# VHH binders against NAD-dependent protein deacetylase sir-2.4 (sir-2.4): the designs that were tried, part 20

Target 1, 292 residues: NAD-dependent protein deacetylase sir-2.4 (sir-2.4), of Caenorhabditis elegans (q95q89)
Amino acid sequence: MTSVYESLLSDYPDKGVIGKPEIRDTETEIIEKLRTLYNHFVQAKQTGKPIFVLIGAGVSTGSKLPDFRGKQGVWTLQAEGKHAEGVDFQVARPGVSHKSILALHKAGYIKTIITQNVDGLDRKVGIPVEDLIEVHGNLFLEVCQSCFSEYVREEIVMSVGLCPTGRNCEGNKRTGRSCRGKLRDATLDWDTEISLNHLDRIRKAWKQTSHLLCIGTSLEIIPMGSLPLDAKSKGIKTTTINYQETAHEKIVETAIHADVKLILYSLCNALGVNVDLGDDLPDEVPIPLKIS
Short names: E, the ipSAE of ESMFold2; O, the ipSAE of OpenDDE; V2, 0.75 times the mean of E and O plus 0.25 times the DockQ between their complexes.

## First folded at step 6 (VHH; framework vhh_7qbe_3)

Design m4 (from g71 with E102K; at its last look DockQ between E and O 0.75; V2 from the best seeds 0.00; counts 0 for: pae E 5.6 > 2)
Fold by OpenDDE, look of step 6:
Structure m4 (fold): chain B 292 residues (1-292), chain A 122 residues (1-122)
Amino acid sequence: as target 1 above (292 residues)
Amino acid sequence: QLQLVESGGGLVQAGGSLRLSCTASGFTYAMGWFRQGPGKEREFVAAISWSGGSTYYADSVKGRFTISRDNAKNTLYLQMNSLKSEDTAVYYCAADYLGFSKYTSPSEYDYWGKGTRVTVSS
């Protein structure tokens, strides 16, 4: 079931650069870079201009889902005739990283979150949908083509490319009138464009941002991968958190090469933000780094 | 930071054809053409999404002009057929890193070329 998503997508030869070597910063380097990031968060809170967050597959590795372009990534291994290991999407749970992002959002440091992940974990952890932009879609989501009602399913919707699923809208639950709309899947295929609605939401939020934070993404997929370029042109600084070198390593202010959950959890700790971890974590809670 | 360079402008007779090109120094999501004739305001001509799946045209050029792009070359094109004297203008390439719904609005584009002159003689 881990490869279900891969199987649903059409064949596409250009999946970006795969298999880049992983870089790991020293603890000293991490702490220094984390201080810089910490200061951006403090400033965001003081000015009322929140951090803008872009999420990739690296955020969900703690949930035991494979990334795409890492050494053990889906595309990387596919190129080798192998399959990536991981849990089924249906049983995946939000991890420390997701919960940390949520905590930072609740605390007012983060406002808008763009996710490139289709695993639905960002929504599942409790990020408000008004602030969440699932640009590549959600494998668990159906959308009515008539009234645009959204249905979150327990099982993966077994199609991509915004295709009809064969199910009907249950509009009578909301309006009391029967909607005759047909449902479609919400996940993009390789040739499917990002919705104009999502792009408009991004632009609107972008005007209010103080800092761009890219987490667990190599920034290989456009147009979201080009956000750091736009940020730079607008005088917005960028921080990346990813083991592999990103596409824009030379233009970002800070490139942190460390475990995503370690950095996020340490950041929460440093800011005095409580992370509600619950009792059903898929991953281990890291010991937070002290930055002062 | 992004550079746009137009080419392909020139003198052409009414009824003739011309193909404009715009080369970008990098990837852009939204791209479009605008023009400014003598004594006129800059006006929308055509726009295209990053994949080419969506195109937009001004009513005055619809059916005569075709916008296209080659992302591998970071190049935007405007095929202009059945040219009229009213098409005489400096044509500007415009681009932005992100898409938007108002493709006809120049204020949505952050980057502009220097323009290429098209003159249609009667």
Scores: ipSAE 0.282, ipTM 0.666, lowest interface PAE 2.2, mean pLDDT 91
Fold by ESMFold2, look of step 6:
Structure m4 (fold): chain B 292 residues (1-292), chain A 122 residues (1-122)
Amino acid sequence: as target 1 above (292 residues)
Amino acid sequence: QLQLVESGGGLVQAGGSLRLSCTASGFTYAMGWFRQGPGKEREFVAAISWSGGSTYYADSVKGRFTISRDNAKNTLYLQMNSLKSEDTAVYYCAADYLGFSKYTSPSEYDYWGKGTRVTVSS
């Protein structure tokens, strides 16, 4: 259903750079870079200034969803006349990466999490909505246009761009009278601006932040792709985790070119943070790297 | 760093028109115009969303000023018509990478031009 989602979107004129080669840091490089990131997490706990997180499609590749710009990404393969392989959004489940992020949040290292993904996996893994900013929306969500009640669906909502879905609000007003508002999808199209409420929450998060961590994103899609520039202007250092070079390789403190779940799980292990993996994982649990 | 360069200021008689431009060196999501007269605080003039779909104006300029942007040129415009002596000020372009929640507050914009002087003579 990844190809269905792509078919719902308007043509976006500037998709940025696609199809860059993957970089693989050596194990020695990964351990050195992970040690630097670990130190930021320790400092965040000591100072009470949590890590600010930005998530891209690379966090969900362990859930068997393709990314967009990687070697096997949707846009890269489309440019070659091919199709990306992966599971439908309906059957995708949170993987090791999502569960590691949740564990770091529960342990108090991470507070605000921005996701560019529309796959709904950040909610499904259990990240509280109060700390989650779904800047591009959520394919499983409908919102009442009148009372703004949210409806989480089991199946993908088949429209984007905040359009009416044809269903009606099932709730009541405070007076007890039925709302009868029309429901809309909750997923942005390329021409739909990020909500002022989301942007306000992001700006407020900077006030409490010690470090920006960008996970599984090429940082090519604006405005979230500009987040490391905003961090730099505020004296906040950035770490990226991405196989491909990002748009901001020259300005970030640390660019880790390795498997996202390996890095996150190893970080949790080094911090003594238990990751509740549960049953039915879609991906393999990595052997954590030792950074001491 | 992001750079903002204003142009188009000058001397104009009351009732006249002037168009200000502001060119950004890179992408900006939120953009706006502020102005500051002698001995006054910097005040909001106008702001515009990235798509151009939402525009905001100070009451003192509504109906006379029009804000617009050309994202292909990274350029913000302010068309000022029916100018009054009260419009005399240094006009500043302001921008942010992400956006704004209080478009009228200077503290919501991280990047500023050096300003362009507009003098309205009677």
Scores: ipSAE 0.138, ipTM 0.597, lowest interface PAE 5.6, mean pLDDT 86
ESMFold2 (binder alone), look of step 6: mean pLDDT 85; pTM 0.877

Design m5 (from g71 with S54R; at its last look DockQ between E and O 0.70; V2 from the best seeds 0.00; counts 0 for: pae E 2.5 > 2)
Fold by OpenDDE, look of step 6:
Structure m5 (fold): chain B 292 residues (1-292), chain A 122 residues (1-122)
Amino acid sequence: as target 1 above (292 residues)
Amino acid sequence: QLQLVESGGGLVQAGGSLRLSCTASGFTYAMGWFRQGPGKEREFVAAISWSGGRTYYADSVKGRFTISRDNAKNTLYLQMNSLKSEDTAVYYCAADYLGFSEYTSPSEYDYWGKGTRVTVSS
């Protein structure tokens, strides 16, 4: 159940600004903003400096998972004594947005993807793990505390905060001996710090980026929420795609207030990037906007 | 742009105590203290992660200095006890929007204060 995740988390009073109004750009505005973004992608390919991508819950709404701070978001509704509706995490499937991001990655426009989502869909769609940083964790992942082997499970792991799950590692040590390590969950609680490994990977990728693209995130959670501030100080331009106003909208180059899947799919189309949509999509395929 | 402002420096006798503060214009994930004495290179003093769960100290100050932070006030602190003449330096606050594994490396911090002078007299 989608509500299982919120039930696993500890109580935390500061969940950021919730319930901001949704803004919707006109088609004309969207096309103009998309042209600007398109140019950044073209430049990235030409220079060999990839786009730095930050993903939030807005990417998974097409998969019928609720976001956190939107009008129908988990935290927003919780504050009202209501429950957010959505599909079970176990049955959620990658949507047009996920597949578009994958396509852009395969085409070489995007290298490193940082996701704040714990739904496991970024990995499930086929993004290589070496280029994927699940900064807040993955509800379907167990990690060995001894050899750091990862196990992707069919069902969600019913703990957060990097706690032991009670299961043992089935891996072998380099010596040929059984690891016998203890497994832990891979999802952060509110007071759990991001792993140093993830932070180092993020910083390495950040140094090589040409443009910051924030997709479906309100940028309310640190440290990832502060990326636009850092970008500005370094002369890196930022694009946001989100219905709601983000925390740093006044300092970004482009703020697109439209459907994430529409923007990403249109971008792929404009770049001549083929998106493998498959035959098992949870959402409708949008008609791509023409920017030329 | 992020601004860092140090305060609390001054003249103190050997064996005395001093508390430094650094106020940031916004929240940062990583914060630390560095110092530069006369004729010396800037050196690491202490660092702290956002939650305080990770703290780092130079060997020369371990057991005498304590780093802490108040996130609600965007303020970093350095409690300095049992001060020595060797602690005389300009103390700099450093911060970064991101975290990293090398908290002792000045090159990892993108933002710096102007410093506050600490003088320990014999």
Scores: ipSAE 0.790, ipTM 0.902, lowest interface PAE 0.7, mean pLDDT 93
Fold by ESMFold2, look of step 6:
Structure m5 (fold): chain B 292 residues (1-292), chain A 122 residues (1-122)
Amino acid sequence: as target 1 above (292 residues)
Amino acid sequence: QLQLVESGGGLVQAGGSLRLSCTASGFTYAMGWFRQGPGKEREFVAAISWSGGRTYYADSVKGRFTISRDNAKNTLYLQMNSLKSEDTAVYYCAADYLGFSEYTSPSEYDYWGKGTRVTVSS
């Protein structure tokens, strides 16, 4: 197993449903579903009510990080007595999916992005922190308990559960005043509650939202797995992109069972959004589907 | 859509105990109890997050009431000990899929039960 994150977590018996087979929509089905999603993006721009995004581990598989529930996922293989393979968190780089999401954000289609991932790739790709809700935290982050200054590390912080790391604050970065508060890790353990500030930001994001897009997540981990139910209660429709059936297949408007990077890159292409891929991608650029 | 059904209300002597239950028809992150006494506005009693890691109480019930939940049964509980005549009210179960940042406000909760009556007599 290459994910040290799993080794830091407490035992947690309710991981939801694991080991579901991958579903592969036909190309015809993908194009139909992608047209529906495309229309939501066009409408978001026209109405000024952006897309609300939830990201799961499936967004980072192109960065060679294993997901949890897919065919080669950490929990799927663990249930079979095997170990997942992939790169370490410290080496992982943003892939086509991350760059596509950033491009859609820069183009004004997406505003608030919730990530369940702790791999730090959503920050590394350049999503502004004011629009990013790292609901489970970030393995590369320490936070001062007194002044809340953030310290982004080059190496992962080797604890979870919002515990002291043994380092001290070097001063309040926001005000410039002295501060010698104790630093803590910024990553939740299984039983650590999502911060009330994150929940408040989610509540406020709904007010300006036209559509919920859940990307690379089975929606099995609560409370974020309940986000499509929250959307439905507000009359907001949901699209999912995930190889496996999600927990909310029957309540979402559109469930796309295809490669996340193919869908996102094709969507960018259809919208005329340029994706700045850079030179050193960890994954291959897909040939975009046409939805003309 | 989401349904909440309270039970366990009744008549109890001052100083006694009573346990209320609320069964939800599906998952909720936020659950709470509110009450409305005769001639009064609905007021916050207690709230609990899904994991139970966050519990909050109105000052008037702190130390006497315990909120808990059994997520396998989608059931919320309120254990009420050392009951006083001032606790006489209709008790309402409230829930929301994710809203919890404003846990004392009735407007934070989109779903409500019909209530269960608690009468504390001397």
Scores: ipSAE 0.446, ipTM 0.775, lowest interface PAE 2.5, mean pLDDT 88
ESMFold2 (binder alone), look of step 6: mean pLDDT 87; pTM 0.894

Design m6 (from g71 with W50F; at its last look DockQ between E and O 0.78; V2 from the best seeds 0.00; counts 0 for: pae E 6.1 > 2)
Fold by ESMFold2, look of step 6:
Structure m6 (fold): chain B 292 residues (1-292), chain A 122 residues (1-122)
Amino acid sequence: as target 1 above (292 residues)
Amino acid sequence: QLQLVESGGGLVQAGGSLRLSCTASGFTYAMGWFRQGPGKEREFVAAISFSGGSTYYADSVKGRFTISRDNAKNTLYLQMNSLKSEDTAVYYCAADYLGFSEYTSPSEYDYWGKGTRVTVSS
């Protein structure tokens, strides 16, 4: 249903740079960079200032959803006149990367998590909504325009851009009277601005943050792609994990060009954090790298 | 680091017009104009959403000033019409890489230009 989501979007997005070659760090480079990231996680626990996380589509490739700008990405293949293949959004399940992020959150290393993804997998893996900022929305979500109650659907809501869906709110006002609000989709189109509430939550998260970790994103989609610049202005260092060069390679402390799930799972192993993989995993569990 | 350069200030007769420009050295999401008159605190003038779909104005300039932006050029504009002596001020461009929760507060903007002086005579 990747193609369905793509068909809902407006025709004139700023897609940023697409089709960049993958960079593969050597194992020695990966271990060195992972050791640096590990030290930030240890420091975060020692100081009580957690890691701030931004995730993109590269976190969901293990769930059999394509990314956008990689070699097999939706926009890269479109530029070549091809179509990306992937599993239906309905059947996609959280993979090793999502479960590793959840484990780091449960262990107290990570607090606030921003996802650019609309696939709903960050909720499905169990990240509490209080700590999750679905900055571009969620394809399975409807929101009441009057009371802002959220309705999580089993099927993709077939519109984007915060448009009415044709359904009505089923809740009640504080007075006990029926809420008569109309439901809207919860997914941004290219020209739809990020909510002020989300931006306020991001600003507040910086106050408690020791390090920014950007995972599986090329940092090309604005405004979230500007987070590393915001971090730098606040004296906060950034690590990226992405096969392709990101928009901010020159300003981040550490750019790890390797498989996202390998890095995250190895980090959990090094920190002694148990990852609850469950029974129905869509991807293979990597052999963790040893950094000590 | 992001740099903002204002231009278009100068001396103008009351009732006249000026157009201010502010060019950013890179991408900006939140942008606005502030001003500081003689002996006064810096005050909000206007702000504009990234898409340009929402504009915000101080009451003192509504109907006379128009804010706009050209995202392809990283440029913010302020068209100032029907100028009054009270509009005499140094006008500052303000920006941020991310949006803002309070568009009228100077504390919401991390980056500022050096200002361009507007003097309205008579």
Scores: ipSAE 0.092, ipTM 0.562, lowest interface PAE 6.1, mean pLDDT 85
Fold by OpenDDE, look of step 6:
Structure m6 (fold): chain B 292 residues (1-292), chain A 122 residues (1-122)
Amino acid sequence: as target 1 above (292 residues)
Amino acid sequence: QLQLVESGGGLVQAGGSLRLSCTASGFTYAMGWFRQGPGKEREFVAAISFSGGSTYYADSVKGRFTISRDNAKNTLYLQMNSLKSEDTAVYYCAADYLGFSEYTSPSEYDYWGKGTRVTVSS
């Protein structure tokens, strides 16, 4: 059920600006903008300061999951009394975009990844959890309230708001005794605050960043949506990759209006980073743009 | 750039009350109040979480001061009751686009107001 997540959330009137028109850059424009981004990645590698990455639903559209605020987005269509189409979360697979991000991480260009997605694909593709901050949670994750053990489930956890799931922890305490802690879901509701642990991790990573890259997000949800403003104040440049105009389009260095997978895959190609695509992709592999 | 503007400071008699306001030019996640008295270092006064569900107070103001916020107005408040001469200081509003666990640490706040002066007379 593509609307399962929507159905689990509480009613919330302010979901940000929805239904913005899509903008598409020309190939020439894309190549120029990609060159700028490429240079930031090269610089990051040279200085040892990694790119700070924020990702949104646009990264998972290649996985046949709908975005939230796009023309065919969940919130946009909901406002029209319609339902967004897509695959079930349970059968969704990492696409070219996810695998490209992973490749860039492995190559040392990216260190910390903040995801606003709750689809669990970032973890599923193989991004190390120590470098992944699921700021809005994960629909497939249960967490023990006593020992903080994490359980990745095959099926969606049918609650949000960090509520008890009714299941118990199967972990053992250091004493050898069973934890017997209660498990909770890991997904935020609209009124649920981001965990302090995640915030501290974010701030630590933010202090070490060379460039902010926002991928597939409209930047409408705070505090993550405010990162470009903070970046500007600190002299950090920002690149956005999104079809729609983002909330801070006027203050970013580069706004790329193109397919996320095309840009990421082209970037990998330009950097000589091999992307392990595997044999079970949900989307088509794009022809990478040449930027040289 | 984010601007913070404090208001509400003034002269008040001991035992009196004063309400400070801080208006931000935009939304911020972390917000707090600090103060600097004559010849003293800047010290933590109070902080509030995004939702307002968590508040933090210095021991010296606990029970007398109340911090609150109106996110729709991008405004932070500090209700100060039972004021003492020791509360005389310039009060500063602090904010950050991001959140953190160390609300009492001034170094975590990237943005500061110019301050408003509170004078408590005996």
Scores: ipSAE 0.739, ipTM 0.883, lowest interface PAE 0.8, mean pLDDT 93
ESMFold2 (binder alone), look of step 6: mean pLDDT 87; pTM 0.899

Design m7 (from g71 with F27L; at its last look DockQ between E and O 0.94; V2 from the best seeds 0.77)
Fold by OpenDDE, look of step 6:
Structure m7 (fold): chain B 292 residues (1-292), chain A 122 residues (1-122)
Amino acid sequence: as target 1 above (292 residues)
Amino acid sequence: QLQLVESGGGLVQAGGSLRLSCTASGLTYAMGWFRQGPGKEREFVAAISWSGGSTYYADSVKGRFTISRDNAKNTLYLQMNSLKSEDTAVYYCAADYLGFSEYTSPSEYDYWGKGTRVTVSS
């Protein structure tokens, strides 16, 4: 049920700008922009300051999940009285984009990843949880309100807003006694604030970043959407990868309007980073662009 | 760059009320008020979360001051009641694009206004 997430959320009138036209760069333009991004990654590795990565729904389109604000996005189509098409969250698999991000993380170019996606694919692909901030939550996650143990479920947790799920914690206290805590969902509703823990983690990582990379996000939702503005003030350069114009297109160093998986996979190839694609990809592997 | 502009300061008698405003040039997640009195260090006054669901106050102003915000107007407010001579200070608006857990710490705020002067006479 591709609309399950939508159905769980409360009504909210301001979902940002929807339905912006898609822009597609020429191959020549993409290569030039990719070179610039490549140089930032090289510099990050040399200085030991990792790339700060923010990801949105555009990363999961290769997994056959719809984005939110694109032409075929969930909110866009909803406004038209239509439903976005895609696979069920339960059967969605990490794609080339997810695996490329993982590879770059393993190679030491990326440290902290902030995801605005609730599809759980970032965790599923194998990004370590200590470096992953699911800022808007995870539809497959329950959290104990007493001991903060996390439970990844096979099926979507059918509530949002950090509400009790009715299930109990199965963990043990340090004393050997059962926790017996109550579990809650881990997904934010529109009126739910980001956890203080996540905010502190974000700020800590932000202080150590060399470059901001925003992938597959329109940057319409704060506070994450405001990162490019903060970056500019701090002298940090920003790269965006998104078909649509982002909220801060005019202030970023590089705006790449191309397929996310193409750019990420090409970047990995250029850096000599091996991407473990496996044998169960939901999307086609692109031919990497040569930037040399 | 984000601009913060305070207004509403002035001269008021002890026991009186004053309402400060801070207009931001953009949306910020964390916002707060600080003040610096004569010969004193800058001190925390109040802070507010994005949704307004969480507010924080210094003990010295608790029960007298109320912080609020209008996100549609990018404006932060500080209603000051039962003013005392000790409240005399330059009041500064502070903001940050990101949130954090330590709202009382000035070092967490990256952006500051120029301040508005509040003078409470005896």
Scores: ipSAE 0.816, ipTM 0.915, lowest interface PAE 0.6, mean pLDDT 93
Fold by ESMFold2, look of step 6:
Formats: C-alpha cells, structure tokens, sequence
Structure m7 (fold): chain B 292 residues (1-292), chain A 122 residues (1-122)
C-alpha cells in the first residue's frame, strides 16, 4: 500500500508547498501551449539535441496512484488528518502517460528520462534502464553493494535509505562472475543523498539538452526541482505539464495546466508517433487534440 | 540569475583564525571554496554536498579548515584555523544546482562569487 511507503520514511517536517488549487486551461489555451511544445520536439529532432524529461507523481495518477502535493496528495491529505486513496504499488500498471513517454523515446525525441517516482512504472512500461534515471530510487529494487547487480522484486522492499536488506547477491548480473555481496534497498529516505553516479549521468544529459520538459511534478524536490532556474540562466526554455502551479510558474516559457495523458497523447498524435496502448490500461485513452 | 556573495575576508596574523561566509540567492546542491593567490592559478580548497554528509578538502588545508553549510539560510561557511602566509588569496564561493562527483574541479561549478580577500601576515 501507498501508506506503507510513507511509513518507511523518516520523520521530516518540511515537505515543501502542498495542496495548491488546480488550474484548468481552456481548450484554446491548451492548443496554443501544445503547439509551442510540439515545435520544441520538432527542433530537438532536427538538431539532435534531445528533450530533457523530468517526471513526477502526476504521471502515475492515471495508474491510480496518488501524487504527493496535489489536492488529493499523500502529504496534503496527511496535513488534513486524512488518507490518500489509490491502489497498492504492486498492482499498479503503466497508463497512457507512461506509454506515450515510451513512444516518444522509441521515436527518438527523448533520450534520457529522469523520474522522481519510486513506483517502478517507468521500467514496467519498457523504458530501457540505460536511458532511465530513477533519481529517488525504486521500491521494488534491491542492489548489490559490491557489484551493483539489480534484483527486481514482486513486492516492495521494506526499507528505505539504502540499508542492507539481509539478503545476498546471487552473482554479478553484468559479468556472470561470482558475487556474494550484501543487498540493500534502492530507495532514498529524506536525508539520503542522490548517488554520485546518478548525478553525473543527469548532468551529462542536461548539458546536451535543447528543452526542459517537466511532467506531473510540483518541482519542490531538490536538486531536480531547481532545474528551471538553471535552464533560465542558460537560455534553455522550459515547459511544465501540471494541474497545480509549480514552484517555478513565473519563469517557465509554457505552463500547461491540463491532464498529463491528454497532452502527451495529443503530442504523439501531432508528431505521427504511434503509441502502443495494449489492451489492459488502468485509465481511459483520451481523444487527442488537433494542433496541426 | 543565482547570486553568490562572500564575506569575512581580511588581514590576520599567521596562526590566527578567520571565518568566511557565502550567501546564495537560491538553493544550490553542490557548494565549494576555491582560492587564487597572487600570480597563481585558482585552486580547490573545500567542498560540501547538499546534506553536509560529504566533505572534501585540499591536502594543504586538511585539519585546519572546516567547511559547513546552513541550508535554511542558503549560506556556506569556511572556518580557517592555524592560518599560514601561503593561505593568502582571494577566496571564491562556487555552486551548482545539480551536483556531480568531481567536487575538486572548478569547471564543474557553473556559478561563482566575486571573491573575498584574505591576507595572512607573518
């Protein structure tokens, strides 16, 4: 359950700004903003400088997982003495948003995808791990402390903060050599620093970026939440897709306040990118907007 | 744009102590101190991670200088003890929004203060 994850985290009083009201752009506003985003995608393909994508919990609400800081978010409701509604992490499935992101990646518009989510859905949808940075970790993952082999579990690992789990490595999965190193969980606690390897990979991808696209995130979590500030100082334009105002609303080029899956699916349609939806979606397929 | 403002420089006798401060206008992830002596290249002094859990020091200052930060105040500190005349330099605050593994490399830091002058007299 979602409440299990929050129970694993240490106490930390500063959860950032929570509970902002939703904003709903009119259809005319959405089409104008989506056209601007579309142009950045076309430019990225033409110049070979890919879109830098940062995703947050808002991409998984179609998978029936709550976000954290929206009006029905885990931290927002906790502050009101209430509980967030949603399915367990184990039963959550990738939705239209995840499949649209995968399609944009397969089509060559997106190279590196940075997720703040720990729900494992970006792996489950099929984004290759070499192009995916789970910057805050993954609740289903154990990692060997010696050889760094990853073990994907059916159930969530019952600790956070990169702590030993009590299990041993079964061999180096990259090389096939023996290894009996100790396994750890793979999910950050509030005070756990992002791995240096992740930071270096993020910075390398960031240097090659033409446009910052922030999807379903309030941008409250450092360092990823500060990216729009860095972008502004470097002349890189930013688009956000989020129902609530983000921490950087005043400095981004385009803030789209609409359903994430509608925007992403419409973008794919406009670019001629086929989204393989399958037959077992947790959410409804939107009717794409025409932006020609 | 991000603003880094150093303070606390001045004249001090060898063997003495001085504390430098750097106030950032925004919340940065990696922060560090560099220095440039007269006629010398800019060199690494100390760096600190966001949580303060990782600290890095040049060999020439280990055991004498202590780096720290106060994220509530967006402020970086350098406590400088047992000062030597060789510590005379302009001290620069450096920062980055994203962080990286190469804390000692000045090319990794995108944002720099104007510096504060430290003079250690013999």
Amino acid sequence: as target 1 above (292 residues)
Amino acid sequence: QLQLVESGGGLVQAGGSLRLSCTASGLTYAMGWFRQGPGKEREFVAAISWSGGSTYYADSVKGRFTISRDNAKNTLYLQMNSLKSEDTAVYYCAADYLGFSEYTSPSEYDYWGKGTRVTVSS
Scores: ipSAE 0.615, ipTM 0.836, lowest interface PAE 1.3, mean pLDDT 89
ESMFold2 (binder alone), look of step 6: mean pLDDT 84; pTM 0.865

